# VH-VL binders against Rho GTPase-activating protein gacY (gacY), part 1

No score or structure here was measured in a lab: all are predicted.

Target 1, 192 residues: Rho GTPase-activating protein gacY (gacY), of Dictyostelium discoideum (Social amoeba) (q54th9r528to719)
Amino acid sequence: APLEDVINRPDNPGEIPVLFEKGIAYLSRRGLQVEGLFRLSGANSQIKSLRQGFDQGEDVDLEDVEDVHTVAGLLKLYLRELPSPLFPFDLYSSFIEISKGEQTKPQKVESLKLLLSLLPPANKALSKHLFKFLGKVIENSSVNKMNSVNLSIVFAPNLLKDKEGNVMDAVADAQFVNQVVQLILDNINILF
Unless a header shows other numbers, all headers, positions and changes below count from the first letter of the chain; antibody chains aren't numbered by Kabat.
ipSAE, averaged over its two directions, is called F for ESMFold2-Fast, E for ESMFold2 and O for OpenDDE. V2 adds 0.75 times the mean of E and O to 0.25 times the DockQ between the complexes of E and O.
Where letters were taken out, [cut] stands.
The coordinates of atoms that the task and the answers printed are left out; those that the model quotes come from them. Centres of patches stay.

## First folded at step 1 (VH-VL)

Design n11
Fold by ESMFold2-Fast, scan of step 1:
Structure n11 (fold): chain C 192 residues (1-192), chain A 122 residues (1-122), chain B 107 residues (1-107)
Amino acid sequence: as target 1 above (192 residues)
Amino acid sequence: QVQLVQSGAEVKKPGSSVKVSCKASGGTFSDYAMNWVRQAPGQGLEWIGQIIPIFGTANYNAKFQGRVTITVDKSTTTAYMELSSLRSEDTAVYFCARGPYYDFWSGYFDYWGQGTTVTVSS
Amino acid sequence: DIQMTQSPSSLSASVGDRVTITCKASQDISSYVAWYQQKPGKAPKFLIYAASSLQSGVPDRFSGSGSGTDFTLTISSLQPEDFATYFCQQYDSYPYTFGQGTKLEIK
C-alpha cells in the first residue's frame, strides 16, 4: 500500500508506519552493536510473515524476534516494496544530478535540503525517522562495521529508482545514487 | 555476458591446503555475493560459504568453519576459496557461483563457474 | 539446518511427456526456493527462483509452484535436451541447502 494510506489506518496512531516505529525501537535496543546490521540476512520467511502481520493490522510484537537481522530485513523489505520509492520517482533525476554536478559539497547539501523539503508529508516523516536512526547505526560503526558508505550501498536501491530506466542508464547511475544517499547519511543533522 | 572462470584442477595430499580462484567478468563485481558450492563424485550440491565484495565480509557454512577462508581481490575481480587440512572426503568439484547480494531475498545463484576438480589422495 | 528432500530420486520419461518433480522442506520456507538443471560434467544451470519465477531465456515449458514446505517443478512437454539432473535449493536461511537431486532419464 502507499505510505499515506498506511499512516491513515485506524491502527496507525503516529506519523510513520507502526512497522517502522516498532522496528526502529527494537533495533535501537538490540541491534546497534550487531556486526553487519542491514547487510546480513535474517530468516526470509519470518521477514515476510512479519510484514503480512503488519499489513493485516495485527498487533505484531517484535520483542520475541531473536534474530536482529530479521527485523533489519523487515525494514528493508518494506522500503523496497513501496509502490513509489521513499524518494518518489519524480525526484529521481534531481537527486542524481546533485551527485553528478560540480557544486561544492556545502552547495550540494543545500540542494539536498531543498529536495527533501519537497517530499510528501508521509515520505518526509519516514525519511527523518529512518535517517536519524541510521545516524545512530553509523555512530556505532566501529562495532557494527556499517559506515555511511556501506549503508548507502545497502539502502540506495531501496530508496531511489528510475521509473523509465534502461540497463545502460541504471549501471551508469548506480554510483551517483549511492553517492547521493551517502551525502545524506554524512549530513543527517543538517538535513533533518 | 557475465562469465565466471575458475582455476584448473588440483591433486593434493591429505593434510595439505588448496586455493581455488574465480575471476568474474562482464558484470558489476561489487553488486553480487560470490558463493562457493562443492559436489562430491555422484553426489549432491553443498554450500561452503560466500563473500560480499562491497563489504569485504565472508559467511561460512558451520561445517567448514575453521578450515575455509574466502577472500576477494577487487582490483582483479577475483574471488578465492582456500580449504585447509584436506581429507579424502574433500574430493569434489568446487564451483563458484554468483548470488544477488543487494537483495536479502535473492540467495539463488544465477551464474556459475565451470568448476574446479580437487582430488585428495595419498 | 533446513533439509530439502526431492521425490523421486530418478524418473524415466519419454519426449512429449509431462514431468513433475517435488521438493519438500523440513520447515516453512515461504517461497524461497530455486531450481537448477545439471547435465553430466557441467555446472548447474539456473532455472527458477522464488518458487515460480522463470529465469529469462529458460523455455516456458518449465514452471514452478508451491509455498511453505511443498514445491514442484513441472516440464509440460519434455524435450530431448531436458534429460538431466534437477536440484531444488532453499534460500530462506543460512546455510543454503540443496535437495539430493532428481535424475530424469530416457524411458
Scores: ipSAE 0.275, ipTM 0.723, lowest interface PAE 4.5, mean pLDDT 88

## First folded at step 6 (VH-VL; from b2 with light chain S31D L54R S93R)

Design e2
Fold by OpenDDE, look of step 6:
Structure e2 (fold): chain C 192 residues (1-192), chain A 122 residues (1-122), chain B 107 residues (1-107)
Amino acid sequence: as target 1 above (192 residues)
Amino acid sequence: QVQLVQSGAEVKKPGSSVKVSCKASGGTFSYYAMNWVRQAPGQGLEWIGQIIPIFGEANYNAKFQGRVTITVDKSTTTAYMELSSLRSEDTAVYFCARGPYYDFESGYFDYWGQGTTVTVSS
Amino acid sequence: DIQMTQSPSSLSASVGDRVTITCKASQDISDYVAWYQQKPGKAPKFLIYAASSRQSGVPDRFSGSGSGTDFTLTISSLQPEDFATYFCQQYDRYPYTFGQGTKLEIK
């Protein structure tokens, strides 16, 4: 279901999906110092089951999940399965141009700030919560080994996609997609 | 097409270390998990650990934790497995095996090296 | 760890026979199961993934089925080149684990 539809469900009281609300809360308590957070895979069958529970509006309790990588995998799966990426298709070219441009890093950050302000309200809210949380992950990178580079590799392909792109274009743009997301991760306090 | 070529057979004494190499060619290296699996004589398969080269960090079967190190050299598209404190029970054929793209389903092995025989004997 | 119990350990069959190998997981792993074929002195060959999806190039006579805890590899009509040892593998969670193998011999 589209992000906006999920947020507007009667059983979703907050500005972000309850799945993310509970997931971020869980990982903030249990996952920040776990090596390979978001890199390592969790229990795939359990991730699938949890996803189904949330989709059906069940009161899922993530505290019953022992493996933090399962909850991390659930968040990644949700982002990947969005019908439209968290960064919408119509903004893809704009993000890529920032990365390809010859502007200084500060100038690119200003461009990103403007671009992120154009996100739909639901996307903007989820982005804010996601990246602020990822900032906490990065703060613990000496232990969990997930710095901004590694997190960009994990999240960039699931956040930014070319709607009409082919395999060749995706490969060609991969570096730029990663760079843009890394730039966001390196400047969370400025951008959010 | 993807090809995995491993280093030659090794004969080691107990307590020593062995380092096996696996060179990948014919495809992308950095974004696919490289796994190590061993097979003792007449026995089944045992998963040792894996690494995704772009991350440079490995994860291991707890059975081998502290005794195995998996690394990569991206410039030569080569993966390594080093096993220390060798025992007679470590005598086996060691395989490198590639998994799917890291962002997709993972955990199965679509391409395999030819295997490296490691014999541990006094 | 998840145990994969494979059965039978060995069986004899003739060319043209229908052969079935079973793998039972110690817990529900959905469809995260792969199957491999291994011949003496060779590396395992990838056959099936997601319990029932054939790898490209694998003959149609090989099929996989199952979900949850019970999985099956079927060879509809055994060919001479199919005599080998077969392994199931789960990749639901770490550590990945294999069945003990089924040796398929000629009768």
Scores: ipSAE 0.893, ipTM 0.939, lowest interface PAE 0.5, mean pLDDT 95
Fold by ESMFold2, look of step 7:
Structure e2 (fold): chain C 192 residues (1-192), chain A 122 residues (1-122), chain B 107 residues (1-107)
Amino acid sequence: as target 1 above (192 residues)
Amino acid sequence: QVQLVQSGAEVKKPGSSVKVSCKASGGTFSYYAMNWVRQAPGQGLEWIGQIIPIFGEANYNAKFQGRVTITVDKSTTTAYMELSSLRSEDTAVYFCARGPYYDFESGYFDYWGQGTTVTVSS
Amino acid sequence: DIQMTQSPSSLSASVGDRVTITCKASQDISDYVAWYQQKPGKAPKFLIYAASSRQSGVPDRFSGSGSGTDFTLTISSLQPEDFATYFCQQYDRYPYTFGQGTKLEIK
């Protein structure tokens, strides 16, 4: 389902998907000091089952989930499966151009501000909640081993992709996609 | 064509260690999990652990509880598995195996090395 | 850990026979199952992922099915080159685990 449709469902009272709200809350309490958060896999079948519960509008209780990596995987899966990525297809080239460009880092950050301002309201709200949480993950990187480089590798393919690209093109472009996401992660306070 | 070529057979004494190499060629390296799997004579397959080279951090089967170290050298596209405190039950063929692109629903192994026989004297 | 139990441990069949190998998981693993063929002295050869998805280049006489806990590999018309041991593997969660194997012998 499109992000706009999810946030407008009667069972979704907030500005971001309830799946994400509950997931961030869970991980804020239990995940910030877990080694390899977002890098290590949870149980694929559990992630799928939890996703289906949220999709059906069920009141899913994540507190019953013992494996932190399963909840982290749930958030990544949600982003991956959006029909339009959190950073929409129409902006992919613009994001990549920032990574490839010759501008200074401060200039690139200003360009990112402009691109992020072009996000639809739902995408903007979810991006803010996600990246503010990822900022907390980075603050704990000495324990969890997930700094901005590691998180960019994990999240970039879940946040933006070329509509016409295939897996091999995604691998070829991965450094540029990772670099722009890393730049966002390095500047969360300015951008969000 | 992706190809995984492993180091040669080893004969070891109990208490020693062995380090097996697996050189990848003919494809991309950094984003594909390299796994280690062993097979004792006449037995099934046992997953030892994996490493995704871009992260450089390994993930292990707890059964090997601190006896195994998996590493990579990205410059030579080579993965290594070192098993320490060897005992006779560690006698096996050790395989490296590569999964698909690191992403959701990965964890099967579509390319395998030829295997490295490690024999630990009884 | 998820245990994968194969049956039978071995079987004999004739060229042209339809054979079925069963794999049972100790817990629900959805369809996160792969199947491998291993000939004596060689590394396993990848056949099937996602319980039923055939890898490119694998003959269509090989098929997989199942979800949840019960999975099957079927060879619809056994050929002489299908003499081998077959393994299932779950990749739902760490540690990845394999069935103990099914040795298929051609009569």
Scores: ipSAE 0.713, ipTM 0.865, lowest interface PAE 0.9, mean pLDDT 91

## First folded at step 10 (VH-VL; from m1 with heavy chain I52Y)

Design p6
Fold by ESMFold2, fold request of step 12:
Formats: sequence, structure tokens, C-alpha cells
Structure p6 (fold): chain C 192 residues (1-192), chain A 122 residues (1-122), chain B 107 residues (1-107)
Amino acid sequence: as target 1 above (192 residues)
Amino acid sequence: QVQLVQSGAEVKKPGSSVKVSCKASGYTFSYYAMNWVRQAPGQGLEWIGQIYPIFGEANYNAKFQGRVTITVDKSTTTAYMELSSLRSEDTAVYFCARGPYYDTWSGPFDYWGQGTTVTVSS
Amino acid sequence: DIQMTQSPSSLSASVGDRVTITCKASQDISDYVAWYQQKPGKAPKFLIYAASSRQSGVPDRFSGSGSGTDFTLTISSLQPEDFATYFCQQYDRYPYTFGQGTKLEIK
């Protein structure tokens, strides 16, 4: 399901998918002090089952989930499975050129601000909620061991993809994909 | 093309430590999990733990937590597994095995090293 | 921890036979199961992932099936090179665990 379709459903009252709203709420209460959050995997079968419940419009209650890594995995799975990535295919090259470019870091941040302003409204809303939450994860990195570098590695492949990439391009681009997401994570307050 | 070449057999006394190496080639070392698995004589396979070199942090089977350290040297594309306070029950063949690309989260072990026999003998 | 229980622990068969090896998980693990072949003195060789998907280069006579808790590996027409020990493995959740193995011997 496209992101815009999900947020326009009658059973989705907010501006972001209810799956994400509930997941962020859960992780804000239980996950910020957990070592390896988003890096370590939960039970894949349980993640799949929770995702199916949300897809079917069920009122899924995450509070009974004991493993925080399962809820973190649910959020990653949702982003990965979007038909169009959160940062759409059409903008992939623009994002990569920011990290490849030789501009100063402040200039790159200004370019990112412009590029993020081009996101569709649903994508903007979800990006804001996601990155504001990841900012809280980074604030707790002394305990959870997840800094902007680690989170960029985890999230970059779930956020932007080359629609027609090949193996050579994927290997060559991986560092730049990670770097641009890290730059966003290092500048959340300016960008969001 | 993918190759995992392990260090040679070791004979150790109880109470000592062993460090097994696994030299990787033919792929981007930092992007794939490296797992350690052991097999005692006449027994099945037991997962010890894994590391993704790009993160540099290992994840261990709780059975081995406190006695095992898994590390990597990205410059030599080599993974290490060190097991301390050896007992005769630790006599086994120790394998390194490549896991999935880091964005896949979990998966099977598609390439295995040849194994390193560690014998703990009084 | 998820316990993987294989059966039988061993079996004897002839070239050309069809054999089936079963693996049962102690909890629902969906299809997050792999199968490996191991010959004496050698490392395991990866055969099947996602319960039923063959790895590239694995002969068509190997097939896997199952979901939930019950999984099977089937070899439709045994060849001389298939006599080995077979292991299932779950990768649904940490710690990853293996079945105890099924030794397939020539009759």
C-alpha cells in the first residue's frame, strides 16, 4: 500500500500510519535505554504477524509485546516494504549528489532542507515523526549504543533506493547513501 | 569466489584460551555478518555468535556470554573468535560462516570456513 | 530458545530412493528455516532457505516445505553424492539453533 493511501484510510486518524504512531509510542516508553535498538533483530515471525494485523485493519495492541526489538523491527519492515521509499526514487540521485559533493557541511544541510521540502506531504509527515524519534535514540546513545553512524547504517537502505541500480552501483553508492542519512541525523533540529 | 580460510588446529590445556581466525575474501567484508558455529565430536551444530563488521559489535548466544569474544580486523578482512577458560567440553570443530548482507537482518549461512579443530586435553 | 527437533536421527536408503527428513520447531517460526548438508570431515553446505527456496547451484531433487512449526526436506531421487548428514536451522530469532542432524546412509 502507498503511504498516501494508508494515511487517508478511515481507520487511520492521524497524519502518519497508525503502525508508526503506536510503534514510536511503545519505543519511547520502553526502547530508548535498550542496547542495540534497531540494530538487533527481534523475532521475524512475530514482526510478520504484527504487520499482518495492521495490514488487515485490526486494532493491534503493542503493549503485550515483550521484546522491544520486535517493535523496532516492525517499523523498519514498514519502511522497507513501502512501494515507493520514504525518500522517493525520483529524488535518489539528488540525495546521493549531496553526500558526493564537495560543498561545506552547512551548504549540504541547506541543500537537504530544500530537498526535504520537495517530499510529498505524507512523506514529510512520516519523516518528521521518524527523525524526531531517532533524535531521542541518539540522545540516549551512551546507554543504547546507537549513534548517528549506527542508525544511518540501519536506516539508509530502508529510506532510499535506486530503482534501477546494479551491483556495482550499489557497492559504490552504499557509503554515500549512509553518509547522507547520517547528515540528516546530525542535523534533525535544523531539518525538522 | 567467496572464500573463508581458518587458522590451523590447536591443542590446549584446560583453563587456557584459544583464538581462531577466519580470513575472508571475494566479497565486501564489512557488509555481511560473520557467524561462529561449533560442532563437538559426534554432535550437532551450535551457534556461538555473530558480528557485522560495519557495526563492530558482536551478538552472542547467552550460553557463551562472558567466555567468548568475537572481533574483526577490517584492514585484513579477518574475523576472530576467542574462547577463554577452556574445558574438555569445548573440544570441537569451530567454523566461521558468512551470514546475510546487513540490510537483510537475519538469514542463513551461505559460505563456511573449512573448520578449526580445537582439542582441550589435560 | 527455539528447540529444533529432527526425525529420524538416521536412515538407510538406496540410490534412486525418495527420502523425507522432518524438523519440528518448539514455537511458530513462520518460514525462517534453512537446511544444510554436511559430509564427514567437511563444513556444512547451504541448501535451502525460507523453508522452500533452493540456493543457486543446488540440484532440483532437493526440495523443502513447511511453515509454522513443521518442516520437511525431501530428496526425490537419491544420488551417490547425497549420503551425508542433514541439519535444519532456524533464523527466526536469537539464538539461532540447529536440529540435531539426520544421518543418511547408503543401504
Scores: ipSAE 0.741, ipTM 0.884, lowest interface PAE 1.0, mean pLDDT 92
Fold by OpenDDE, fold request of step 12:
Structure p6 (fold): chain C 192 residues (1-192), chain A 122 residues (1-122), chain B 107 residues (1-107)
Amino acid sequence: as target 1 above (192 residues)
Amino acid sequence: QVQLVQSGAEVKKPGSSVKVSCKASGYTFSYYAMNWVRQAPGQGLEWIGQIYPIFGEANYNAKFQGRVTITVDKSTTTAYMELSSLRSEDTAVYFCARGPYYDTWSGPFDYWGQGTTVTVSS
Amino acid sequence: DIQMTQSPSSLSASVGDRVTITCKASQDISDYVAWYQQKPGKAPKFLIYAASSRQSGVPDRFSGSGSGTDFTLTISSLQPEDFATYFCQQYDRYPYTFGQGTKLEIK
């Protein structure tokens, strides 16, 4: 379901999906100092089960999940399965152009700020919560080993996608997608 | 075409170390997981660990934790598996096998090396 | 760890026969199961993924089914080149684990 439809559900009281609300809360308490957070895979079957629970409007309690990587995987899965990426298809080329451009980093950050302001309200809200949380992950990178580079590698493919879906093009653009997401992660305090 | 070519057979003494190489070609090396799997004579397959070259950090089967090191050389698109403190039960054919693209995270092993026989004997 | 128990360990059959190999997981792993074929002195060959999806180039006489804990590999009509050892694998969670194998021999 589209992100906007999910947050407008009667059983979704907040501005972001309940799945993310609970997931971020869980990981903030249990996951910030776990090595390889978001890099290491969790139990896929459990992730799938949890997703289905949330989709069906069940009162899923993530506290019953022992493996933090499973909850991390749940968040990644949700982002990956969005009908339109968190950063919408129509903005893909603009993000890539920022990465490819010869402008200074401050100039690129200003361009990113503009692009992020163009996000739909639901996307903007989820982006804010996601990246603020990832900022906390990065603050603990000395322990969890997940700096902005590693997190950009993990999240970039799930945040930015070419609508054409050409594998060759995706591989060619991968470095630029990673770079622009890293730039966001390095400037969370300015962008969000 | 995707190809994984492994180094030649090894004969080692107990307590020594062995380092097996796996040269990859025909795909973007950094973006796919590389797994190491071994097979003792007449036995099944045992997963040792994996690495995504783009990260450079490996994760291991706890059974081998502390004895195995998986690394990559991105410039030569080669993966390595080093096993230390060798014992007779480490005698096996060791395979490298490509896993899924890094945006998928979960997937089977679609391409395999030809295998490297490691014999540990006193 | 998740145990994958294959049955039978060995099987004798003739060309043209229908053969079924079973793999039972120690817990629910949804459909995160793959099947491989291995011939003597060779590396495993990838056949099936997601429990029931054939890899490109794999003959349609090979089929996989199952979800949860019980999985099956079926060869609808055995061909001479199909005599080999078959392995199931779970990639639901670390550590990845394999079945002990099923050796399919000529009767």
Scores: ipSAE 0.898, ipTM 0.944, lowest interface PAE 0.5, mean pLDDT 95
Fold by ESMFold2, look of step 11:
Structure p6 (fold): chain C 192 residues (1-192), chain A 122 residues (1-122), chain B 107 residues (1-107)
Amino acid sequence: as target 1 above (192 residues)
Amino acid sequence: QVQLVQSGAEVKKPGSSVKVSCKASGYTFSYYAMNWVRQAPGQGLEWIGQIYPIFGEANYNAKFQGRVTITVDKSTTTAYMELSSLRSEDTAVYFCARGPYYDTWSGPFDYWGQGTTVTVSS
Amino acid sequence: DIQMTQSPSSLSASVGDRVTITCKASQDISDYVAWYQQKPGKAPKFLIYAASSRQSGVPDRFSGSGSGTDFTLTISSLQPEDFATYFCQQYDRYPYTFGQGTKLEIK
């Protein structure tokens, strides 16, 4: 389902998908001190089952999930499976050109502000919630071992992708995709 | 062409350590998981652990936790597995095996090294 | 830990036979299963992923099926080069685990 359709459902009272709202709440209480959060994998079959429950409109209770990595995986899976990525296909080239360019970091941050302002309202809301949470993960990186570099590696392929790219193109662009997401993670308070 | 070339056979005494190397070529070394798997004579396969070189942190089978260290050298595109406090039941062929690209959270092992025989005996 | 139990442990068959090897997981692992072929003295060779998807270059006589806990590798018409040991592997959750193997002998 498109993101804007999900947030307009009557059973979705907030500005972001209830799956994400529940997941962030769970991870805020239980996940910030967990080593390898978002990097280590939970049980893929359980992640898939939880995803299907939310898709079917069930009132899924994440408090029954004992493995923190399963809830982290659920959030990653949701982002990966969006029909249009959180950072939409038509902005992919623009994001990549920021990381490839020779501008100073402050200039690149200004370009990022512009690109983020072009996100649809639903994408903008979800991005704000996600990146503010990732800021908390980074604040705890001395314990959880997940700094902006590690989080950019994990999240970049889930946030933006080339609609027409093949595997070879994705490998060739990986450095630049990771770098632009790292730049966002390093400047959360300015950008969000 | 993807190739994984392992170090040669080792004969070790109980209580010692062994360090097996796996030289990778033909792909972007840092972006793919490197797994270690062993096979005792006439037995099945046992997963030891993995590392994604881009993260630099290994994940281990709890059976080996405390005795195994998996590391990488990105400059030589080489992975290492060191097993300490060797016992006779550690006698096995040790394989390195490439796992998925780092954005694929789990997957099959598509390329394998030729194996390194480690024999633990007095 | 997920235990993967293969059946049979060994079997003998003739060229042209249809053979079936099964693998049972101790818990539901959806379709996160791979199959490998290993010839004596060699490293395993990757055949099947996602329970049923054939890797490029693998002959179409090899097929996989199953979901949940029960998985099957089928060789539709056995060839002489198919003499080998076959392993299933789950990659649903850590630690990754393998079946004990099925040794296929050609009569």
Scores: ipSAE 0.760, ipTM 0.885, lowest interface PAE 0.7, mean pLDDT 92
Fold by ESMFold2, fold request of step 12:
Structure p6 (fold): chain C 192 residues (1-192), chain A 122 residues (1-122), chain B 107 residues (1-107)
Amino acid sequence: as target 1 above (192 residues)
Amino acid sequence: QVQLVQSGAEVKKPGSSVKVSCKASGYTFSYYAMNWVRQAPGQGLEWIGQIYPIFGEANYNAKFQGRVTITVDKSTTTAYMELSSLRSEDTAVYFCARGPYYDTWSGPFDYWGQGTTVTVSS
Amino acid sequence: DIQMTQSPSSLSASVGDRVTITCKASQDISDYVAWYQQKPGKAPKFLIYAASSRQSGVPDRFSGSGSGTDFTLTISSLQPEDFATYFCQQYDRYPYTFGQGTKLEIK
């Protein structure tokens, strides 16, 4: 389902999907000190099962999930499966041009602020919650080993995609997609 | 064409260390998992651990935690596995094997090195 | 850790036979299973992923099936080049684990 449709359902009281709200809450309590958070995979069969429960409208309780990597994987799966990426197809080229460009980093951050202001309201809300949480992950990187570089590598392919690209094009563009997400992660307080 | 070429056979004494190399070519080395798997004589396959070169951090089977170090050299597209405090039960053929692209959560091992025989005897 | 138990440990069959090798996981792993063929002195060769999907270049006589805990590799018409040891592997969760192998000998 489109993100805007999910947040407007009666069973979704907050401004972000309940799946994501529960996942962030779980990881805030249990995940910040875990090595390789978001990098290491959880149990794929369990991630699939949890996703199905949320899709069917069940009241899924993540508290009984023992493996934090499974909950982290659930959040990544949600972002990957959005019909339109969190950073919409229409803005892909604009984001990539920031990473390719020769501007100074302060000028690139200014351009990012403008691009993020163009996000639809639901996308802005989810982005804010996601990146503020990733800021907490980065604050704990001495223990969890997940700095802005590592998180950009993990999240970039789940956040923006070229609508017309194939697998070979995605591999070729990976560094630019990763770089622009890293720049966002390095400037969370300014951008969100 | 994807190719994984491993270093030659080694004979080691108990208590020493061995470092096996795996030279990769024909693909973007940084973006795919490199796994290490061993096979003792007449036995099955045992996963040792993996590394994605783009992250530079390895993930180990707990059985080997504390004795194994998996590393990469991106400039030579070479992966390494070092096993310390060798015992006779570590006698095996050691394989490197390519895993999935880093954006895939998990997957099979599609290309394998030729294997490196490590013999531990006094 | 997920245990993968293969059956049988070994079997003998004739050229043209249909053979079946089974693999049982100690808990539900959906379809996150691969199969490999290994000839003596050689590295394993990748055959099947996602329990039933054949890798490019693998002959049509190899097929896989199963989901949950029970998985099967079938060779529909055994050829002389198929004598080898066959391994299943789960990649549902760490650590990745293999079945102990099934040695297929041609009569």
Scores: ipSAE 0.785, ipTM 0.901, lowest interface PAE 0.8, mean pLDDT 92

